# VH-VL binders against Protein STK_02290: the designs that were tried, part 9

Target 1, 225 residues: Protein STK_02290, of Sulfurisphaera tokodaii (q976g0)
Amino acid sequence: QEQLVAVNELNENLGKVLIKIARDSIANKLGILKINLEDYLSSLNDPILNKKGLAFVTLETYYGNSTSLRGCIGYVEAVAPLKEIVSKAAIAAAFSDPRFPPLSKGEFDNIIIEVTVLTKPQEIDVENRWELPKKIKVGEDGLIVEYGILYSGLLLPQVPMEYCWDEETFLAETCIKAGLEPDCWLNNKVKIKKFQGIIFREEKPKSEKILIIKPSEVKCKKEEI

## First folded at step 17 (VH-VL)

Design d05 (from i02 with heavy chain S31T, light chain S31N)
Fold by ESMFold2, fold request of step 18:
Structure d05 (fold): chain C 225 residues (1-225), chain A 126 residues (1-126), chain B 106 residues (1-106)
Amino acid sequence: as target 1 above (225 residues)
Amino acid sequence: QVQLVQSGAEVKKPGESLKVSCKASGYTFTTYYMHWVRQAPGQGLEWMGIINPNSGGTSYAQKFQGRVTMTRDTSTSTVYMELSSLRSEDTAVYYCARAEKYYNYYTGYPHFFDYWGQGTLVTVSS
Amino acid sequence: SYVLTQPSSVSVAPGQTATISCGGHNIGSKNVHWYQQRPGQSPVLVIYYDNKRPSGIPERFSGSNSGNTATLTISGTQAMDEADYYCQVWDSSTYVFGGGTKLTVL
């Protein structure tokens, strides 16, 4: 409800600011930008940045004609202002992704930063679990599967578009992502939550121009055979 | 500066309950999970459970199910752990320890303890 | 459930390299974290995700993990490194610590 970021509040200018927060936070950690990060974030007074929010920061290494994943970390619970979680997620994606070594100074000018902002996940309540697929909109909704505090899996809303999945397949794959059986969504102790998202991405490393991607605009890759 | 400050040492009798507090400062309380880990004299570390300070949700190690309760107070940034039906085997130093809440899209939660409280010695003797 | 095994003690001379092992079935598929505990003090994270150092931990601390063994390595050991060392994993059902290894520097 109140104090949470809505995706439709986000425009191109705010997307640029979120990417700048991510990039400046990484630069500060590398010693390239010498600032007090706490003071930097405190100086950002835009009301939208100060609402609680959810976001992922994705880093990709740029090779001119292609990119490769370099880190992807976010917050899936609305625990702090959007500006804070983007800063923290950026630092973690750069230095604390177990799949990669810490980002080096030499890499900094050759990465693309992407910030994906999410709406607050909402639990889907049904009396008959077989009705869950009817409550999901492929192309709009992302999914979270939770079992207790320690089992969690998330798929972003563009994923079922990329793979041409129907709603039941989307549910099953999210269960698998959580480390559960594909039919876990039928289990009444498993929570299913939905959310929406929007993507802001640098066109090239450190570029002022950004791309804005809505999940509904993603084309099914299999139909391009 | 990050601090986790725990309540002072206690002496208890078998059958009583203990309750240890852990006050957090120097960071945003809701952005980390809080865990409890104990260490019996001359022994290693034993995980007891986890609380989500934002939601109050908990999960306990099977050994402590039914005896342990973890709570928090967001207004004071404090987590509490209560252990009931004490025995002499419960004599230990009890630690609070925080863990990052960020989620790696491919590998999940971090599951390591980046900062620990000073510990609270609880002695259970008859 | 899952068990981590460590040697009870390791001794090294100052300046030598210490290695502390942490054994577990297919531990190479897990993320291993290491803690240092000096006498009378609380644990301190020294390695996370097998081989990453937190800020403030000297680069002489390193880690590796493959197969059934994770290893903490301390090069150029110093008297201040004398402590107990614990490995730790998450195994999808609980958090598991190794039994601890006392490192002595003589």
Scores: ipSAE 0.768, ipTM 0.879, lowest interface PAE 0.8, mean pLDDT 91
Fold by OpenDDE, fold request of step 18:
Structure d05 (fold): chain C 225 residues (1-225), chain A 126 residues (1-126), chain B 106 residues (1-106)
Amino acid sequence: as target 1 above (225 residues)
Amino acid sequence: QVQLVQSGAEVKKPGESLKVSCKASGYTFTTYYMHWVRQAPGQGLEWMGIINPNSGGTSYAQKFQGRVTMTRDTSTSTVYMELSSLRSEDTAVYYCARAEKYYNYYTGYPHFFDYWGQGTLVTVSS
Amino acid sequence: SYVLTQPSSVSVAPGQTATISCGGHNIGSKNVHWYQQRPGQSPVLVIYYDNKRPSGIPERFSGSNSGNTATLTISGTQAMDEADYYCQVWDSSTYVFGGGTKLTVL
């Protein structure tokens, strides 16, 4: 398929499948599940799962009344079918996140899996770079800042909501994430791309119930202080 | 299994160009970055540049800017590295090396090489 | 330019623990990767992200990184471990390698 997965093509059922792919991929890597991962993924014939897509997999340790980040890795380039992207991202999130040690078998049952599917990033073109904030909507858009192949920063749509950022701050923070100066978005040589996303999350570890979260529904952390 | 198979050794004269190939197999070619790293005899490793096999996008080390060109052929899963205006100092073993494309949300792309080609010796002598 | 400093050589007897250092300014804030290169062979990734071990790499290989020094540790060193070892980091817009350490197993 030539077209990337769109958010409106996804539903709760597909969300459940994506989470299952993530969980099974991790389980298989841990040796908890013994399957041929390639065969498993190949057996999934849903046309949406077989479209190229972008996704992040977030792992959180579940403590009953709270959670903590345990890993977050994704793909910013749609180089494979969504089902493969989620599988690879999940494995990487569990075992290759530099911030955390590899996930242990003992942790597996206490992990909440969250899958964020991204739309195709679209470059934002403006005549005046100062107009960029007007082309961005916090609570809807994620951002990618690119300056060549080596400088790339991505922030998910829910992030500015979590930190109560406005559009300009969002741009600046994305620049920082790219390893550039906060005002890099004013540079015409820097590409600014926006995308949207949908979040599928386990209600609790290994839960059959899946939550669908819109980035706009994410609350500012400052409001909870 | 992942394999990176490079072209054979070459002997060049100063001023000439070299072109080394790296054929990838055992994985989806476009799902990983490819780098080139060289090693002069008895010396350490030196990064030359990166190519995105999917888009063809490249970035080169400053030292080689204007002199190096990296390309890819998706139909054959092959990456090429061409270095022009060769000097004696360019005598080295040239390696292609694969790198992951996953993006860590807080640290970005991984900057390590998980698989290497067998290397291609290029000797530049008058 | 960012510089990584490694000892030129380290020697250990079989079964002993080998430690190879990689010095760099505030290297602890970077992710360090290690490569093994046996004579006449291509480099092999043995440690990535300071202390993570790729599949197929023996458990006796480990890594740490703090302050100004990253360390590759090889416990129970074997003859097959004799090789050159390179540390590597990402610095702004380029990949930086250490000068390499020749590990000799006596």
Scores: ipSAE 0.912, ipTM 0.951, lowest interface PAE 0.4, mean pLDDT 96
Fold by ESMFold2, fold request of step 18:
Structure d05 (fold): chain C 225 residues (1-225), chain A 126 residues (1-126), chain B 106 residues (1-106)
Amino acid sequence: as target 1 above (225 residues)
Amino acid sequence: QVQLVQSGAEVKKPGESLKVSCKASGYTFTTYYMHWVRQAPGQGLEWMGIINPNSGGTSYAQKFQGRVTMTRDTSTSTVYMELSSLRSEDTAVYYCARAEKYYNYYTGYPHFFDYWGQGTLVTVSS
Amino acid sequence: SYVLTQPSSVSVAPGQTATISCGGHNIGSKNVHWYQQRPGQSPVLVIYYDNKRPSGIPERFSGSNSGNTATLTISGTQAMDEADYYCQVWDSSTYVFGGGTKLTVL
């Protein structure tokens, strides 16, 4: 029914559990952790983990002072309990991202895992499309652009903060992400959806300490001297 | 273990309708799209359409628009495909096939069929 | 609409390497998937995303995709590899299959 995870229900301890689910699922597929994954997930009885949810799992290769992308997959429809979504997304990010080879056993101890939990995307409906920027809050909202089944693009809420974009630029860049012209958001056949998210990230590979990142706290990379 | 079990073979007359079921087990039904693909005798594979088992939303290939209807029952983990106004050229094996529903942040949806049902032969003859 | 072209048949001796081509305009910009269909059986995914193997598919199956041609390669071909092979893409509006290639192992 109305059993959808709210992002405000997630605290640091639950964020640690979500990261552990992701890491253990990958370890199981690599043969490092020999468990029955279905039984493992069934043993997790926290009511919040059993609510339907949406999440991305991001993997990055750790280089000490920097990281690089290694995979990023999620579910943007609330189709299953949060614990299952995180497990499936972690496995897909590790092994089924077409930009990368399958994660190797040797890489496992040298990746950072990040879990981003999302709210359900909501379509923004306006009579005058020029009013769309007024319905978007940079630092709070992520965006999805959809044009039929052909074109889909998603930008997470931290992205416009990193690049110091205003709302119109954010819309344009999300159109470009969808493979459309920058002004596609003015087209009434294009759907614009917004959502929010909270980020849980390992500080170092396999660390007990995690970071909780709110998109509003992300600093603009354009620094002034 | 994943299974997609389809209903048995059928013989139909022109102008009738066919309805094939596909019962899923061994995975969470709502986490995959379900597709229908047919294969006429001695011919290749032809995509017919897709259903989202979670929402019930559908999209059909243009060739079948107006004749095909896909539905699902989440309580039995079953998808149905109905094709109306049958012609002899509709004689084929009809397959259900599932596709991953995860979204890759950079490349979008996967668009491949990782598991197929056993197929249902439907023969349309006078 | 988008068309994928495959040879109708390919023959190889046991133990040799079989190659099956899938031609399409700028297919190198698309993700190509491959299915094996043995007589009287349903298709089985053998390669996805150009070159990835699902669990349970032998390492002798491999794939590549560049320019206007995607290729399925089967090294050390065995009699059990006799089957029809189909390439497939998503072309922005629909799912497109190649016409199929009959692989014969003599």
Scores: ipSAE 0.761, ipTM 0.870, lowest interface PAE 0.8, mean pLDDT 91
Fold by ESMFold2, fold request of step 18:
Structure d05 (fold): chain C 225 residues (1-225), chain A 126 residues (1-126), chain B 106 residues (1-106)
Amino acid sequence: as target 1 above (225 residues)
Amino acid sequence: QVQLVQSGAEVKKPGESLKVSCKASGYTFTTYYMHWVRQAPGQGLEWMGIINPNSGGTSYAQKFQGRVTMTRDTSTSTVYMELSSLRSEDTAVYYCARAEKYYNYYTGYPHFFDYWGQGTLVTVSS
Amino acid sequence: SYVLTQPSSVSVAPGQTATISCGGHNIGSKNVHWYQQRPGQSPVLVIYYDNKRPSGIPERFSGSNSGNTATLTISGTQAMDEADYYCQVWDSSTYVFGGGTKLTVL
């Protein structure tokens, strides 16, 4: 029956489990936690963790009063159980992000782990493609642009908030992210999908307490008041 | 343990079609793209196309458009590649090769082949 | 149509360092991946994202990429390193391989 994770199934306790999966998977690869990862994941029998899902794992280096990006990898298609997606994405974010060297053991205790679970992407149906900006809610929606199998780009819901973009700019930037022209969203062969993100983030490195962050709360750069 | 096991060698005549299978095991079939790459005797590697095993979606190199078809069967974790209207220059070893499907938020898809099948020699001769 | 250029062969004495080049216009802006193919065998990934080594690949293998040249470096070469080596990139809508370099250990 239910093969994909739904929005109403995601709560704080599940968020803690997803972050633990990410952290344990990285710890295992570092040799800090010596487990058989396949057996570990198989032991997680929660029905929600076994549904197909989409997620990003974001790693940030913690400096006390600030953080900086350390890796960000996810699966943007519902291809496997959520628990597997988060484990694989965490490992890739830590070791296979081309912008960064592999995560070291020394860094492990000073990163913050963030897991963003995506809702099922829905294609935006319009009679006239010029109506697409009207169907997008900045601060709520993320976007996926697809053109065949080889061109795909995704922007998370918080991104247009960070940059103070309007809906048309959000569409254009997502096209660019897919490797297409900025106006690709006007092309009837290009699929535009929207989704929402539910964000679970460690408050501090390895903290039991987590934050649930809404994209709508993100502010763009503004003059200090 | 990851395995990509391909069907056995074939001998074909010009004008016939070939069909090579690639059975995956040891990993979640839908979390990787599958590619086909061929290598003519004594020559280098030539990319033929890609299939998404989850959706069945495909994209083919321009050289093979209209002659190649890639399909999959998720129940058996198997991909197939068919090449029609064979010519002698289609004599090659045909490889399946998988690529990671994870998406780097900043740099996109990985676009490298982390595991290859053993190869299938197809000889086209009259 | 993007082109990757490799020398056809490179010879090195055992224990010495082998360097295999992969030339391309502005290849430094691309991610370069390297494969080893021993005689009669399928290719094996030895370097990805210019300089990352997959599990199971000896530390002797390293890579770099800047400007118009990517380089695969094999230190302390051994007889088992004799193989063909291919560089590869993704270029817009297609995957491009270099022509291959035969490494011989004399």
Scores: ipSAE 0.767, ipTM 0.877, lowest interface PAE 0.8, mean pLDDT 91

Design d05 (from i02 with heavy chain S31T, light chain S31N)
Fold by OpenDDE, fold request of step 18:
Structure d05 (fold): chain C 225 residues (1-225), chain A 126 residues (1-126), chain B 106 residues (1-106)
Amino acid sequence: as target 1 above (225 residues)
Amino acid sequence: QVQLVQSGAEVKKPGESLKVSCKASGYTFTTYYMHWVRQAPGQGLEWMGIINPNSGGTSYAQKFQGRVTMTRDTSTSTVYMELSSLRSEDTAVYYCARAEKYYNYYTGYPHFFDYWGQGTLVTVSS
Amino acid sequence: SYVLTQPSSVSVAPGQTATISCGGHNIGSKNVHWYQQRPGQSPVLVIYYDNKRPSGIPERFSGSNSGNTATLTISGTQAMDEADYYCQVWDSSTYVFGGGTKLTVL
């Protein structure tokens, strides 16, 4: 099988490029840029960008002293090169997130872009399902709960940190997100997968400086989903 | 441009099987889900099932469980839908329909169909 | 099973506004999608996620969804808009379509 992008293959420079891909893709869709997106992506020859990968693009509206979510979409299956995944996810996050209206041109300059690159999800196999929490590390692992092709729930590694969840709560919440019962992780028919991630974030809208954030560095907000 | 081209019309007898093909072009085949939806004459739309062209994974509507099989050939960017034990009630136009694979972090996968094939009429008659 | 209810038919004069309803229990908590199907043709997505338009769909098409009713609105209706319209939702493990509404442009 083809090797997917690994977190250790990524660096600040690639992070900057990924954010640029996201921003340019959105700009192009808005008509701020007028480029052939396919040609643009094809021109990126970095081997890592051309490996299949998984990523989420998060958009936040910047208010100076605070931010608010404006969109979050990604791919949880590595079906295309990372550069394409980020481009598609960014466009979807800006224009196809059902929670928000399509991004306007006026909003573009006030958006912070965050790209989370994920490792290949790995199924967690245990003889006793009660041992699953022991195989999960809050602050490092994201979770995917799957029951067939239609029931799927994903929580990023930073989420349990944000809400101060333990491993069992993390599993339960992921079950809920999949549209299943909180104890679905005890069912052998339900697949539990874990993955890791690295976060690249603009410091400010359109800033050249980007932040690299580890999920373990995320502070608890004591909020509920 | 995105195109979904389906196989031609078929006439079948009760008890036989149908197999409809859907060839995708204009996009990367494995980057989208494919669905099958049918429409009986003068009736509405009925979802039959989903296939992941990348993995080959499938899920079928309960009504068709045990009777429908969806497959794909990545080398030809083609999805197939086979329905066995045909009945007169299976007379319909069968559509393949594409769906996005992006995942909204809070709402999950998109559950709409952005492109449809031209349809394949299958007539089941004695 | 989840059920979507549409009127069987709606008539509108050219240039007027057509409104097609899609009823479902607490449908406002779901995302509703709309498809247009002209006679002898395949369905075409005209609205997704309640109120978003795919590329190429005229601005005269709009959607809303609240409570128990989703609505497709076609302003300045044209002859070419004559078609069957289907609403569609996701309901845990299955895709549900409305019965369809035939829009006639008089």
Scores: ipSAE 0.913, ipTM 0.951, lowest interface PAE 0.4, mean pLDDT 96
Fold by OpenDDE, look of step 17:
Parts: sequence; C-alpha cells; structure tokens
Structure d05 (fold): chain C 225 residues (1-225), chain A 126 residues (1-126), chain B 106 residues (1-106)
Amino acid sequence: as target 1 above (225 residues)
Amino acid sequence: QVQLVQSGAEVKKPGESLKVSCKASGYTFTTYYMHWVRQAPGQGLEWMGIINPNSGGTSYAQKFQGRVTMTRDTSTSTVYMELSSLRSEDTAVYYCARAEKYYNYYTGYPHFFDYWGQGTLVTVSS
Amino acid sequence: SYVLTQPSSVSVAPGQTATISCGGHNIGSKNVHWYQQRPGQSPVLVIYYDNKRPSGIPERFSGSNSGNTATLTISGTQAMDEADYYCQVWDSSTYVFGGGTKLTVL
C-alpha cells in the first residue's frame, strides 16, 4: 500500500476509462455485454490503473431534471489495482446494495455512474484530541473512523458539504457511521484518518462527456442523513 | 473457482492447543476478510473471530478472548486459527469462511459469509 | 446479547412451499442472511441482505424481513433441499446465528 494512486495522477482521460470500466462491468453482469471481465481488465495497461487504489462507485437513476440514488459501494482499503476496485465496486453497487433491488437491464440506460477515487488515508495525530477539528478541512477531507477491525466508518469529502457540517459535526457523524458514540473522536484509542478524493461523473447516462467535480463545489442541500 | 481448503481432523487432550489452517485459492487472498466459525456436534454455528488477510488485523468473539489467535500467511494465501487451553466443549467442526470487503456507503461492510471451507473436526477428549 | 430464534424443525411435501422463520427483536432493521447446511456438508449462503440470491442459488429460494421476523421461503421444495437452515445477523460488533431449522422433505 506504499504506492497508492494519487489524485494528481488522475485526469479526465483516466476518469473516462474508470467510468467505462464501471459501466462495462455492470453491462457484462447484466448480460448486455459478453466479455471475459478478467481479460478486459488485464488488457488495460495504464500504470495508474494498475496501482492499488481506493474508490467508490455511485449509481444514480436519471430522470432528466433529477436523479435518485441507486447504489453506492466502494473499497476503503487498497487491496487491488484501481481498475479492479472500480469494477468490483460497480458490480456491487448495481447488484449488492442492500437498499435496492438488483439493477435490471431496463434500468441500465438510465443510470448515471460516478466514480470517486480516494487518496491514501492518513491518520491524524494530535497531542490533544480537541485539536482534531483544526486538522480537518470540510470540502476537501473525507474521514475514516476506526476502532479495531469491526468498528469502521467512512464519509466522503462531499458529504459534509451536502449537509452543511462543520468539522466537529463531521467527526461526530463519522463516529456514528462507525457505530460509535458521536464523541468517539475524543478517545485516543480511536483512529481518525483523513483522505481526499476526485469525482468523475457522467453528465448523463452513457455520456461521452465526463465531469470532474471537486468536493468543495458541492452545495448544501440541508437534508438529514 | 473459489476454494477454501482446511487442514485435516485432529484429536487433542484437554489443556492442549489446536491450530487449523485454511488455504484460499481462486481469488485474490487479500481482497476478502476471513472468519472462523465452529459447530459443536449436533449444535448450531458459532462465530469465533475475523482476520484481515491484508493487514493481519483481528477481532475475536468475547467468548474466545485470550484463547484464540488468528494469523495469516500472504505468501501461501493461508489463514490459521489457534485455540489454546482446550476443553471438551471445544470439540467441534471448525470452518473458515470468506466475507466481502466492499463498503456500502450507508450500511457499511457486508456481514455475511459467501464461501466456506470444508470444515475441520477437532475432538478434545481425555 | 442479541438472540435469533428459529423453529427446530419444519416438514414439507415435495413440490410444496417451505417457510422457515427467524425471530429477533426488531430484526427488520437488520440485514438477515441465510445458510443451508446439508448433512455432513459445509454451510452454503442461500440468501443475503434479506432477499438477495447468490449466483447459483435457485430462484425458488427467497427471503423477506420485517418487524420481528425474517423468513426464508423455498417454493417447489425438492428432496435436495432437505438440510439445516441458519439465519444470521450482525449485532454490536458480533455475528449472531439462529439455532437452525431442520427442513425435512417428506
């Protein structure tokens, strides 16, 4: 995990490839495509795609003027090349998100795919845990809270922006996400990690145009999780 | 295809230790969690603990804290489970079981076991 | 500790529908998974996340979960379906199994 994909290594072209990997992986699972997925992924020789990476794949149903969440799954541990992570996450997002039924063939053409690539999470060390909020920047940092292997919570950088959270609220919500108390971040036995991300998103379903979105550009919708 | 192949049956005395191995193949070893679950004769399933094959991190059921140790060898794609201070009640079939590592953004990690080893019978008797 | 309760046994005639319940306090708010264990064999995942089927599992297997009861349903039950069935949930950083249900195909 020493050589993880960095955000600055990614560009629009790689973003397009990542989106394509996600879409093709889902299409193949649906039987729309009939390819050997392993061969397909192996054929991608870009060094960046072959670095271990972290990513989330978000699926949204497109209704023209609005969208709705259809799935969101990722990997928070860099255990495979980025291209494989995106493929696996995409398939899981489409078919294994417990909030939604498996994606149908009829839905495929109306899905927007979003790929969020994460930087290597870095533990935040402070002498005084009360200083943690000062080490976090809403609109840039995502958070991971860990207390052993079984208590783990992750919130993406865009989330606090969407809900207009400050840094302390962001920490608290991430604690909750980990299944811990909101003030768990004050416990020095709890690991707090931060990371950054880059978001690649289809403009519309199956669009050749890919948007690059910064978490800081996400507007507050003032909704509750 | 995914395969989890465990070590053979063992007979132990009370107070001894058992060590069961689980060799994984057919997938990337570090991309899944590995669990151990046991089943006493004629009884149900009991979760023992989890190991992250990538980091080596572990967590054990409270019942086995202090007696169980889970380890992995990434070079051989093998997970080990050691249980010490054996008692007659530890007589059981021990299973390794694989679990996904993907993270659902709102529900977290999947907490189910998609593939199981063939099991290892360990008999503890005087 | 969280407890899952299953009937000890269920009997069904071939071709009929078998229903196996799994009771737990507010289990409907949890994700329930089901495992099949044939005699002398290892458990096999048959349902995950309440109602999703893994690849290779027949469509006659289905699941539901609401309130205090999760249910595994096997339509058109076959002789090969005779097995022990276990429900399982995640609770407070531990994995909990039901006591198991022996399904007999008459």
Scores: ipSAE 0.893, ipTM 0.936, lowest interface PAE 0.4, mean pLDDT 95

